# VHH binders against Putative cysteine-rich repeat secretory protein 14 (CRRSP14), part 3

Target 1, 255 residues: Putative cysteine-rich repeat secretory protein 14 (CRRSP14), of Arabidopsis thaliana (Mouse-ear cress) (q9ljw1)
Amino acid sequence: LNMNNPYLYHKCSANQGEYKLGSLYKKSLDSGIQQLSKDNEVFRGGFVYMDHTDPNGTLRVYITFQCRGDIYGSHCRSCFATARAELFKRCPRDKAAIIWYDQCFLEFSSISTGGKINYDDNICIDTARARPNAKTHTGDDSVLEFLRLFENLTNIAVTKRNNFVKDVEKPALYAAGEKRFGNKKIYVMVQCTHDLTPRACVECVNHNVRQFQDCYEDKPVGLKKGARVLGRSCNFRFERYPFVNAKTSPNYLKF

## First folded at step 5 (VHH)

Design s2 (from q4 with D107R E109A; framework vhh_7aqx_2)
Fold by ESMFold2-Fast, scan of step 5:
Structure s2 (fold): chain B 255 residues (1-255), chain A 124 residues (1-124)
Amino acid sequence: as target 1 above (255 residues)
Amino acid sequence: QVQLQESGGGLVQAGGSLRLSCTTSGLTFSSYAFSWFRQAPGEEREFVGAISWSGDSTDYADSVKGRFTISRDNAKNTFYLQMNSLKTEDTAVYYCAADLSGYYFTRSAAYDYWGQGTQVTVSS
């Protein structure tokens, strides 16, 4: 298990425009981020979706933060601090921006998208680009075994509760595990943001699994180093090495 | 060439039952998730039910849940929709669809292959 937290990607969204320095928008954004930084419960639970208004209740800012489902407490808080600092450096005046690290992501927006699947911000990482007109199916056992693994993992994520958070009544929207493929193991994870319903989480993961197939010139199970699709609403990842902490992962399974 | 062919449609009285079949050729049947959609005159195509590639998961539209059952028979390269307690509002052209992703979606645009449809008419 590597405790490293590498930067993965960021996006400064031009479609919502820019704010002026000293504006009410910037003040509301800074106030919201500051409020999150002082809330110990955010880092214990690993998720927050916040709508924050200016003092007159006129201008809203929406802030989303989530740690990977095995990351809690001080490591979650550390990832937040890094994401906060880097997001404002990389997107200094944008009204909407998102940044992903291995262990968390942070987003802000002037538009409420909570509870809706975001398809626009998905990113394929550690994959070869899909070939134009690559319309081939591979119905071999390794592909079917891979798809079954993600179907099982997604069903667990939307069904089972997070046993590390005793007061949570909803499903964890997170699951991870490992499975043998011949003499090798694959390590897998799915996670949705907690503003989604279980049904929306299934739809989001299914879309990302399909997008991954389109991003990869070869078969997913053929990629030696692993791959992932990052999204604002959900993420999935597989690797040929363990990358999550099984001791702190709710719903960790050995298939 | 991939082909999906519906059968089993027809005229039935309200409260009756029908079983639709979708026979496939030209694809590796066991690798595909399958769904049924329907379209009433003047309406958009709507989701009815789906079965995963493994057969371990099924999903249904709220309007048909408890009345309709989807199943698959890999040995016959065929999947089915058992429709019970039919209502006049179930009258539509029923389409079968196949998706290689191994996961089913409630969106018609997500599916790779479609049949040409079979008419189901439920009279009062």
Scores: ipSAE 0.000, ipTM 0.160, lowest interface PAE 15.0, mean pLDDT 78

Design s21 (from q4 with D59E; framework vhh_7aqx_2)
Fold by ESMFold2-Fast, scan of step 5:
Structure s21 (fold): chain B 255 residues (1-255), chain A 124 residues (1-124)
Amino acid sequence: as target 1 above (255 residues)
Amino acid sequence: QVQLQESGGGLVQAGGSLRLSCTTSGLTFSSYAFSWFRQAPGEEREFVGAISWSGDSTEYADSVKGRFTISRDNAKNTFYLQMNSLKTEDTAVYYCAADLSGYYFTDSEAYDYWGQGTQVTVSS
């Protein structure tokens, strides 16, 4: 399996403004990022949502980091290092910014973002990036089967625990699998940030699946390659090639 | 290290023409959708026109439709706004913008990368 970690998208927030070099905000942000970089449990578990203050407790920043649900340990840490370096290059001095790679995302903000669905900056990405507005729909039955597949996958993500983590009762909020569609095999994934409830995760994924229809002229089936809708709180992806590590994916499914 | 740089702005008389260019670096040009926005003093940034990643789809604001044409040159990593039949109301700072998703949006908040702007002044 090719575990490439391509850059996908980033956003610098204009509406929260910029910090000054040496500011309390910058000190709080740097301290939080540095603390996160030293925490082996973050990369073992694949998720953190934290608030961090400057030494005087005056200003607070909120940091969210998550690796794709099949990525843990050294690969998760590697993605964090890449995301950290690139986010500060691409969004210099911004008080809020987010960057997505294939294997993780990193976000910081001056405003609390935890526990709520955030649809800001949702982006539709075609796998090839060469046909983002293509329309190739061939039949309504295929559309219904596609929607049913993602409904089933989402239900598994919000009901089944991560079988690679011991003594944790909450659902993984992640599921991946494979299914045959006609003469092709499709590989699929859904994931929500671990701060969401199962119900919020379902709402988030359902919204993104519907947004996918809007992005591709109401035709989620018929794309020649693969696609995803990428968001701050959840994403879904399908491809015609395997892209997740089935051995490290919780409850990987063969439909 | 993505950068967008506008050029071609300046002073032009009403009824005249002007061509803006946006040169890009640090991105895979053929994968991006591109847009032009403008902002007049005391007003919000408004959409002017956009071109899809393939060049097959273009969109324009009603106020410029039939007068402005957006185009792209993948070999030069550059996209353009040809402005014809200019009106005094077209006076603004013009910004170029790029989106990796390959879609264009009329909402300026949706864009990943922006140029610094180029002034266009149309005199009567």
Scores: ipSAE 0.000, ipTM 0.100, lowest interface PAE 18.1, mean pLDDT 79

Design s22 (from q4 with T106Y; framework vhh_7aqx_2)
Fold by ESMFold2-Fast, scan of step 5:
Structure s22 (fold): chain B 255 residues (1-255), chain A 124 residues (1-124)
Amino acid sequence: as target 1 above (255 residues)
Amino acid sequence: QVQLQESGGGLVQAGGSLRLSCTTSGLTFSSYAFSWFRQAPGEEREFVGAISWSGDSTDYADSVKGRFTISRDNAKNTFYLQMNSLKTEDTAVYYCAADLSGYYFYDSEAYDYWGQGTQVTVSS
């Protein structure tokens, strides 16, 4: 079985307040999550953004779910089930909450952000320890070469179609690949939520790359370390070890 | 004041070659991505080829792959489209485009700046 799906981070958004047990908000949220759980197309495509209302149309809940771009079908569904259970356990009455696992993220909110970049709760992670905002030692790596690698990867993400998803003429908004540096390899990934335009995806990734530099004091990370920036609208990741399934990754690149 | 200007178009026989140039001014050239689009009468603008700000990423429409090559010269603030093995179906007005993000897109509506176009006519 796939064992590489660690918990990464969660946020319970106190600024939107709490719902009361038995409230219309809770019923709408539960109904939306239940409908999502039964939708095979969500797990085949790997993304959904949905608004769900109470029967009178007066209360809205917004749900976003996305699997990592190499994860489809039963593995995507499994990640959803884990994320759902853990999110409600960690944020029991919050009107807004998000949880990230290695293979997917799930969020709900009373505020609509679909189609718009959301920089709230972006977080830098030292993936070697799978801990939020873990301080990572920086190495003597060329920042320009690192930026060019992610530029190349982002261009692929915003131009090339996902050949694993039928009936989509738009770009995948996901790309992954590997590059050799002497005797070592670096493995890289970028992904945006599928509600974004290609241009918005570029803006999101560029923001996250700048945030990464800020998190690690504007110094490049050594190739012996892995790191990522997680966001509600996009994320990027690099590791010294392979972490995506190249066979199910659309347009996987070997630089 | 930003300007893009195409040159190098004209009439050519099928099987021939042309090199289009797009000269830019008013831009920090090295930070931009550049693309070529073409439009035949009565048709929408079609993506032809593109190059990212670093020059490390290029892409082409399936109809021109292996025949056309895009390149950039930062010292001259100019980028090029080398067109080889031209076919009558390549006849169109060719437009150059630039995007400040440094990334290219297939959608013509996404671009920041455009040239006025240059006619390429390929005779049988």
Scores: ipSAE 0.005, ipTM 0.336, lowest interface PAE 10.7, mean pLDDT 82

Design s23 (from q4 with T106L D107P; framework vhh_7aqx_2)
Fold by ESMFold2-Fast, scan of step 5:
Structure s23 (fold): chain B 255 residues (1-255), chain A 124 residues (1-124)
Amino acid sequence: as target 1 above (255 residues)
Amino acid sequence: QVQLQESGGGLVQAGGSLRLSCTTSGLTFSSYAFSWFRQAPGEEREFVGAISWSGDSTDYADSVKGRFTISRDNAKNTFYLQMNSLKTEDTAVYYCAADLSGYYFLPSEAYDYWGQGTQVTVSS
């Protein structure tokens, strides 16, 4: 399977203002990013949330990085390098910014973002433009089956450990799988950032599933060819084609 | 104060039916997902069935699929477990539970509110 890593979206947060060139903020941000880049455990585990301070402990920057749950090691590190370069290019002096690629996201902020569900940066992305078939009927059972699939997937994400990591007691907060849905095969994924509790992860995904129905005029749940909702705290995705590596996905399921 | 109260338990012969009710007060009923759990003497508490906040999804433990049905009545602030074709191994204390996140299947310790339980005894 060709694991492309396309750019998806970025946001420069004007509401936190800009730092000055050569400022202590920029030095703390650069130091934190550099520290992250040297930590092999980040790329093996696929997640970090860090609270980085200047030498005097007076100025804090918060950095979040996560790779998609099937991406580890050199591929995760490669996505970080791309995200780092592009984020600072696109948001050169913003105190807060976030960028998403297919295989990872990177965020920095001057205010604490960890442990809380973030709804401010949610983005709805269509995989393909939907053309309504005016006389095609979709049964209610199809919508219920679709919602049940994501509920089951979320349950697995918050209860099952990452079977690729030894001595970890926490749930993976990631699950992916496939299911025949009507006359199509659907490929699905949910993921939360590891600073969230299992309960907060469920709340985050549930909110994104509700938001997804409202993101599109044609009410695409179960009817779209593929879509996702991206957020700093969690995301979900479905496609008509396989997009994750099942062999490196913890707890990959065939429903 | 939030309260969940089970009713409808009792003694029934194998092959019979019972309907359990869980009446709730002090919560916004339509915002909650609801689940039934059971615990037999000396056993761990196990999941039985659940219904999401929207009513769009239900799920059941494999041991009860096809025999038990969960439903909710938002107008009465009550949800139900219809138990058909009861077996002696269904004997347990049945607990109702509520979760504001709207999704069930969470570990039992993650649920917001619990009832006190109602005994169901199935005799041969």
Scores: ipSAE 0.000, ipTM 0.145, lowest interface PAE 15.4, mean pLDDT 79

Design s24 (from q4 with T106E D107S; framework vhh_7aqx_2)
Fold by ESMFold2-Fast, scan of step 5:
Structure s24 (fold): chain B 255 residues (1-255), chain A 124 residues (1-124)
Amino acid sequence: as target 1 above (255 residues)
Amino acid sequence: QVQLQESGGGLVQAGGSLRLSCTTSGLTFSSYAFSWFRQAPGEEREFVGAISWSGDSTDYADSVKGRFTISRDNAKNTFYLQMNSLKTEDTAVYYCAADLSGYYFESSEAYDYWGQGTQVTVSS
């Protein structure tokens, strides 16, 4: 296989300015990224939010990394390696930047956002894969049915623990599954960053579902082949094809 | 108290098959992820394959994918590496490893417990 981690989007933040190569900021950023790369718990749990300072405590860098909830271990580490390399290539010298892949995202910033919802740079992505002579109806002819599905999925994400991890009381903040509409299936996923509370996760997902409706107001949801809303604090995705690994997806559901 | 012991190594002809076993004691087998690593003379220890605590997830190095299969037997406290279509490049000491978290990693530094190794030699 050639490509294991498909690139989605990136954003270089100009509002925080640039660092100089060899600067104290760059050293703090490199040190934080290197420390993260050696932390086995990051790739085991699939999430980290950390602050990292220079030895004198003068400059602070905040780093967020998360793998999709069905990706962990070596595959999560692989996505991190790809994200790390590409983020510095695409956003050279920026003090703040984020990059998203199908399997993970990596962010750094000089401003703390941990523990609160961040709606900055949310992006709507439309799959837009259709054959001109194919029927587009899937039996999903109601926005309410779509909303109810994501409400159910979100409720599972904020109540059920990760069944791959024992002795953890906190919910996974991740859920995925499939549902049949007539003679078609849809495949769905919801995930929040692990620094959020269950209530904040619900609030984040609800906002992203509303943003999705605004992004695609001129097209009925039943005509879409697939779409997602990518955010810094949460994301949701649906497709007409399977996209998560059901074998490694905690609490995978057939609705 | 915790022990991992490899068996099943030996000399085999290229194109042949071999099955390695790793028997464990002193740990709650069903809670652990397990991996195989190998080390050829003069080389660094490299990842070969892994299986998660649930058995629902497996991973392999690209060089062995499609030829090797990892499996586990919770009733026997043992996990296996089935090696098919062996190549001379597969010659190495094979080590079994266990991870307390139930997840697997490609880095040998991530593992909690190790076996002592078993030699596999593939002749042309």
Scores: ipSAE 0.000, ipTM 0.114, lowest interface PAE 17.6, mean pLDDT 80

Design s3 (from q4 with Y103F; framework vhh_7aqx_2)
Fold by ESMFold2-Fast, scan of step 5:
Structure s3 (fold): chain B 255 residues (1-255), chain A 124 residues (1-124)
Amino acid sequence: as target 1 above (255 residues)
Amino acid sequence: QVQLQESGGGLVQAGGSLRLSCTTSGLTFSSYAFSWFRQAPGEEREFVGAISWSGDSTDYADSVKGRFTISRDNAKNTFYLQMNSLKTEDTAVYYCAADLSGFYFTDSEAYDYWGQGTQVTVSS
């Protein structure tokens, strides 16, 4: 499975404005990012939400980082290093920005984001559309099977702990698995940011599933080769090929 | 006005079976997820089993897997817990719970509606 940190998408937030070079905001941001980079527990657990201030307590910056639920240790660190370098290159001087890779995302903001669902800048990404003559279930049956599969994954994500992370009592807010549809397998994943409650995670995933249907309402789900919805608070993904490491994926399921 | 009411509890010998029922009113039954929780004296409520709105997803506490089965009957607005091979440690008050989201949770505080509870006592 691909561990080279493929880029997916980024968003520079114009609504929070820009910082000036050498500003206290930039110093607080750099300090927070540097502190995160040295925290072994972040890469062991795969998630951090930081409320960071400069030494004078003047400027607050909020940093969220999460690795995909099957990615830990050096691979999680590698994704962070890539995300850090590219986010500042792509969003120079923006006070808020986010970047997504296959294995992680990194976000910073001047506004507190912790513990609440953020639907801003959700994006639908297709792997590829099937050819018009590709075999598939009827549109209605395909949609129902897709929805039931994500219902199963969401239930697991909000109830099962992460067996690969020591001393975590909270549900993983992550689940992945595979299901056979006729002569093909589908590989699926759902994940929420670890600052959310299980209920908020369900709400977030349901919103992303509805958004996915809106993005592709003119094409049956069964015709898709793979797709995902990337969000600041949760994401889901399905593919016709394995993309998660089943051996490091908590509670990986064969449906 | 939503109501959940448990029935089918009672006294049973170890190794025996009981079937609990939860009858519901005032809700669109087919849209809800349902769960069973239990509480022994002096303990917190613990998760026992759950079924999603579609009936496609079920989950159970490790202590009851293979012995208990949850099911739902949309036509009767009722869901069930079939308890087999009962053990003395299964003695508790059993509560049914319903969640409007259609998804179930292991956290008791997540649920929208609760029954009043039914006592299950398993004697050695």
Scores: ipSAE 0.006, ipTM 0.356, lowest interface PAE 10.3, mean pLDDT 82

Design s4 (from q4 with Y103W; framework vhh_7aqx_2)
Fold by ESMFold2-Fast, scan of step 5:
Structure s4 (fold): chain B 255 residues (1-255), chain A 124 residues (1-124)
Amino acid sequence: as target 1 above (255 residues)
Amino acid sequence: QVQLQESGGGLVQAGGSLRLSCTTSGLTFSSYAFSWFRQAPGEEREFVGAISWSGDSTDYADSVKGRFTISRDNAKNTFYLQMNSLKTEDTAVYYCAADLSGWYFTDSEAYDYWGQGTQVTVSS
């Protein structure tokens, strides 16, 4: 529904140091990114994890890119183009960096990350600044209902395949949906990177849901107007407004 | 010391009903997800139905939707598969399975603990 693709966050990872302009690292990184940009299958499937070597096979760069599970084709490619341009602008010489947009993220690193949960640089984003003025207190029941909703979505994400992508027999590792809570509708999404196993995806989402509760003081999750936790391996989001395209979301649920 | 034990299988005529039970021991029942799988002669193990740790999420194979219902009873450390409107195609050995993460999966290799199986035979 919302075609807006706002910048959310980026991190230039100082722990891996900087490459020098004209270095083999920079050449390998540029080559990998360029190969990715020409691959139509990446934008149809919405995910790639790439290990790319310099011509001598000595130095490796690891590149991860994923679009939100309802975004593919030209929109996914457009998000990649934006993320690529901004990531190199914001982190011009860093050997490791990541950038998140509403509709995709792009990461590169000199250290292999494929198939492993990575909790580094998880960030909590609150759609509304409701922390200091939380006027209403809901009981534990509202938190439990919220957690059960994410449990349902996570189960769908790790069990159902993406029917919009042919020749992929693996679960989508993505689910979205909507549910009415009293007078309001909640719109929800969970997603893991496709290099993870279903069990690792469950572990990642559970960690991020727990981290969300710790990101704020004195708050039941159910009282938030909308929020998300962005991670390198998975994310979850909820809002009081529709933010995913239900028609292009695999296995969209209406509770 | 974790054990799962099926019961309730047997011979039934097409159109009939059976209720399978899986009794568990040696695990913290309330934190586990549970599922039923079946295997017909000469075929691979097939997902039948599952229930999450909370009991709020259930899933079923398309072939059994509307006919089978999975449920759990935390007080009895037991979960069930109610099978209605049985068809000859439902003839199989039925296995119960437990997932320690509390989330169910349709992939049989994701499960940590299994029962020994119980035979269900549906005659025409």
Scores: ipSAE 0.000, ipTM 0.167, lowest interface PAE 14.5, mean pLDDT 80

Design s5 (from q4 with F105W; framework vhh_7aqx_2)
Fold by ESMFold2-Fast, scan of step 5:
Structure s5 (fold): chain B 255 residues (1-255), chain A 124 residues (1-124)
Amino acid sequence: as target 1 above (255 residues)
Amino acid sequence: QVQLQESGGGLVQAGGSLRLSCTTSGLTFSSYAFSWFRQAPGEEREFVGAISWSGDSTDYADSVKGRFTISRDNAKNTFYLQMNSLKTEDTAVYYCAADLSGYYWTDSEAYDYWGQGTQVTVSS
């Protein structure tokens, strides 16, 4: 499986303003990022949410980092290094910013983000990997089967644990799988940030599915060759080609 | 050694209020998520409410939304359940629970530590 890690999207938040070079905010941000970079547990588990404050306790930075649920260890750490470097290049003085790569995302904010669903700056991405003349299923039955596959996958994500992480009995908030439709296979993934409850994860993913339909109002989900909705709290992806590493993917299902 | 201890239960008339407290020891309080569950006689343990490690997120069972409020006090290593407009169907043993990951869950099986429970009886 080709585990390319392309840049997907980034957003610099003008609404929270800019910090000055050498400011206490920048020092808190750098300190927090540096602390995360030294934590092997982050790259083993694939997620961290932290608040970090200056020594005087007057200024807080909130940092979220997550790797795609099939990415661990050195690949997760590598994605973090790339995201860290690129985020500061693309958003050099913003107090809040987020960047997504295929294998991870990194966000920082001056406003607390933990445990809340954030629907701001969700982006719909249509797949560019499907050939323009590739046959797509155009019947109503394919739409219903896509929705059923999505529903089953979401239920698995919020109920089954991550068996690749020792000593954790909590749901993975991640699931991926494949299903054959006639002569073709469909590949699906759902993932939420681990600061969310299972209920919040379901709500987030359901919102992404509704937003996906709004983004592609002329075409039902099942008629697209592949697409995803990237969100700050969760993402949903559908493709006609394999994109996750099934061997390292917890709760990978062949329907 | 981690310990959770509930207090504040008792007998109250319908429409009344109670505040439950859960005092913790042996854990880094600020890093934990906390929840309240309840169990009525002959029934399964059910979710009541939860608060994340940061205090920024709370969740409640539909049956208690608008009547119950969960809160935490890091300085006192204690978290609370404020119960208002109590109903006879709120009668149960209330348990506090703690999760070391800092995320809360509606599944009782997901929690790392539990208190021994405190009885709440709401009379008509």
Scores: ipSAE 0.005, ipTM 0.133, lowest interface PAE 15.7, mean pLDDT 79

Design s7 (from q4 with Y104I; framework vhh_7aqx_2)
Fold by ESMFold2-Fast, scan of step 5:
Structure s7 (fold): chain B 255 residues (1-255), chain A 124 residues (1-124)
Amino acid sequence: as target 1 above (255 residues)
Amino acid sequence: QVQLQESGGGLVQAGGSLRLSCTTSGLTFSSYAFSWFRQAPGEEREFVGAISWSGDSTDYADSVKGRFTISRDNAKNTFYLQMNSLKTEDTAVYYCAADLSGYIFTDSEAYDYWGQGTQVTVSS
């Protein structure tokens, strides 16, 4: 399989300091990443949160990896390989770092990150190119329809299971779909990390939707050809073109 | 500038042995993981073996396990692939690769730097 994974963003967390080569932290991180890289179930399922310790139980490393909910198997593994290579290149020896790609993200930290919403370092990404002139405007009614769409999508994400992954008892915490607005169709996706509860996922997405409004308050939504808010715990995305594989997307909806 | 250069390839009879070397320059050798990949005519590039930055971990493709050994010499900035009990199926161009993170991966996309390749031909 050919897989091209577009880079989106990364953050090196200076607040946790640096590890030294040969340290117990480096050994724990190495062991955790090696364990993850050899686990076919991680790439089939698209998510892992691991709590990995050194042999003495002294230093702990927390690793989170997730693929976009339509990406499985070799494509998910390809994104992991890209993310891992770039994360350690961009954040050499940092004890905590995160990197996002279109198809996955990878994070490690010396501080426990699992099961909790993390709003730090959320980023708004605009797919539309900046131009001097604004051509079209989205009316207030269209904004309300947009918000209702994401509310509906989030509800689906936190109630329905991923029918492409076996042995998962929890909801997919992922949903995608399409909806026509007048003469245009938009394509939408929401996803939370699988360590979150359904309630936490709803809270996370609602926060990101509010942050989206804040990021683009001075620009009408109709000027954007696509946008997303990336977070450590959840993200949402919309585009004017199909960007997910409907056949491998659990809960894909035509609204 | 980072450079990786393979040597030690050539023609050998089935059942024979070869040792490949990969000499590196322009990188902090001790912090890198190193790997060998191979590509047979008409096939995709496949993983052969790897060694972590510390040397504490090694991994091999099932097809070469027990016959091939990877090792590293930090003082010489060189790592090796000892190939024993060679089979005609081992015929391929062998590439050395370096990974800045120091971890072992079987995916070629994980590796930061690559050599140009050295031909190994095993005759019957």
Scores: ipSAE 0.000, ipTM 0.149, lowest interface PAE 18.3, mean pLDDT 80

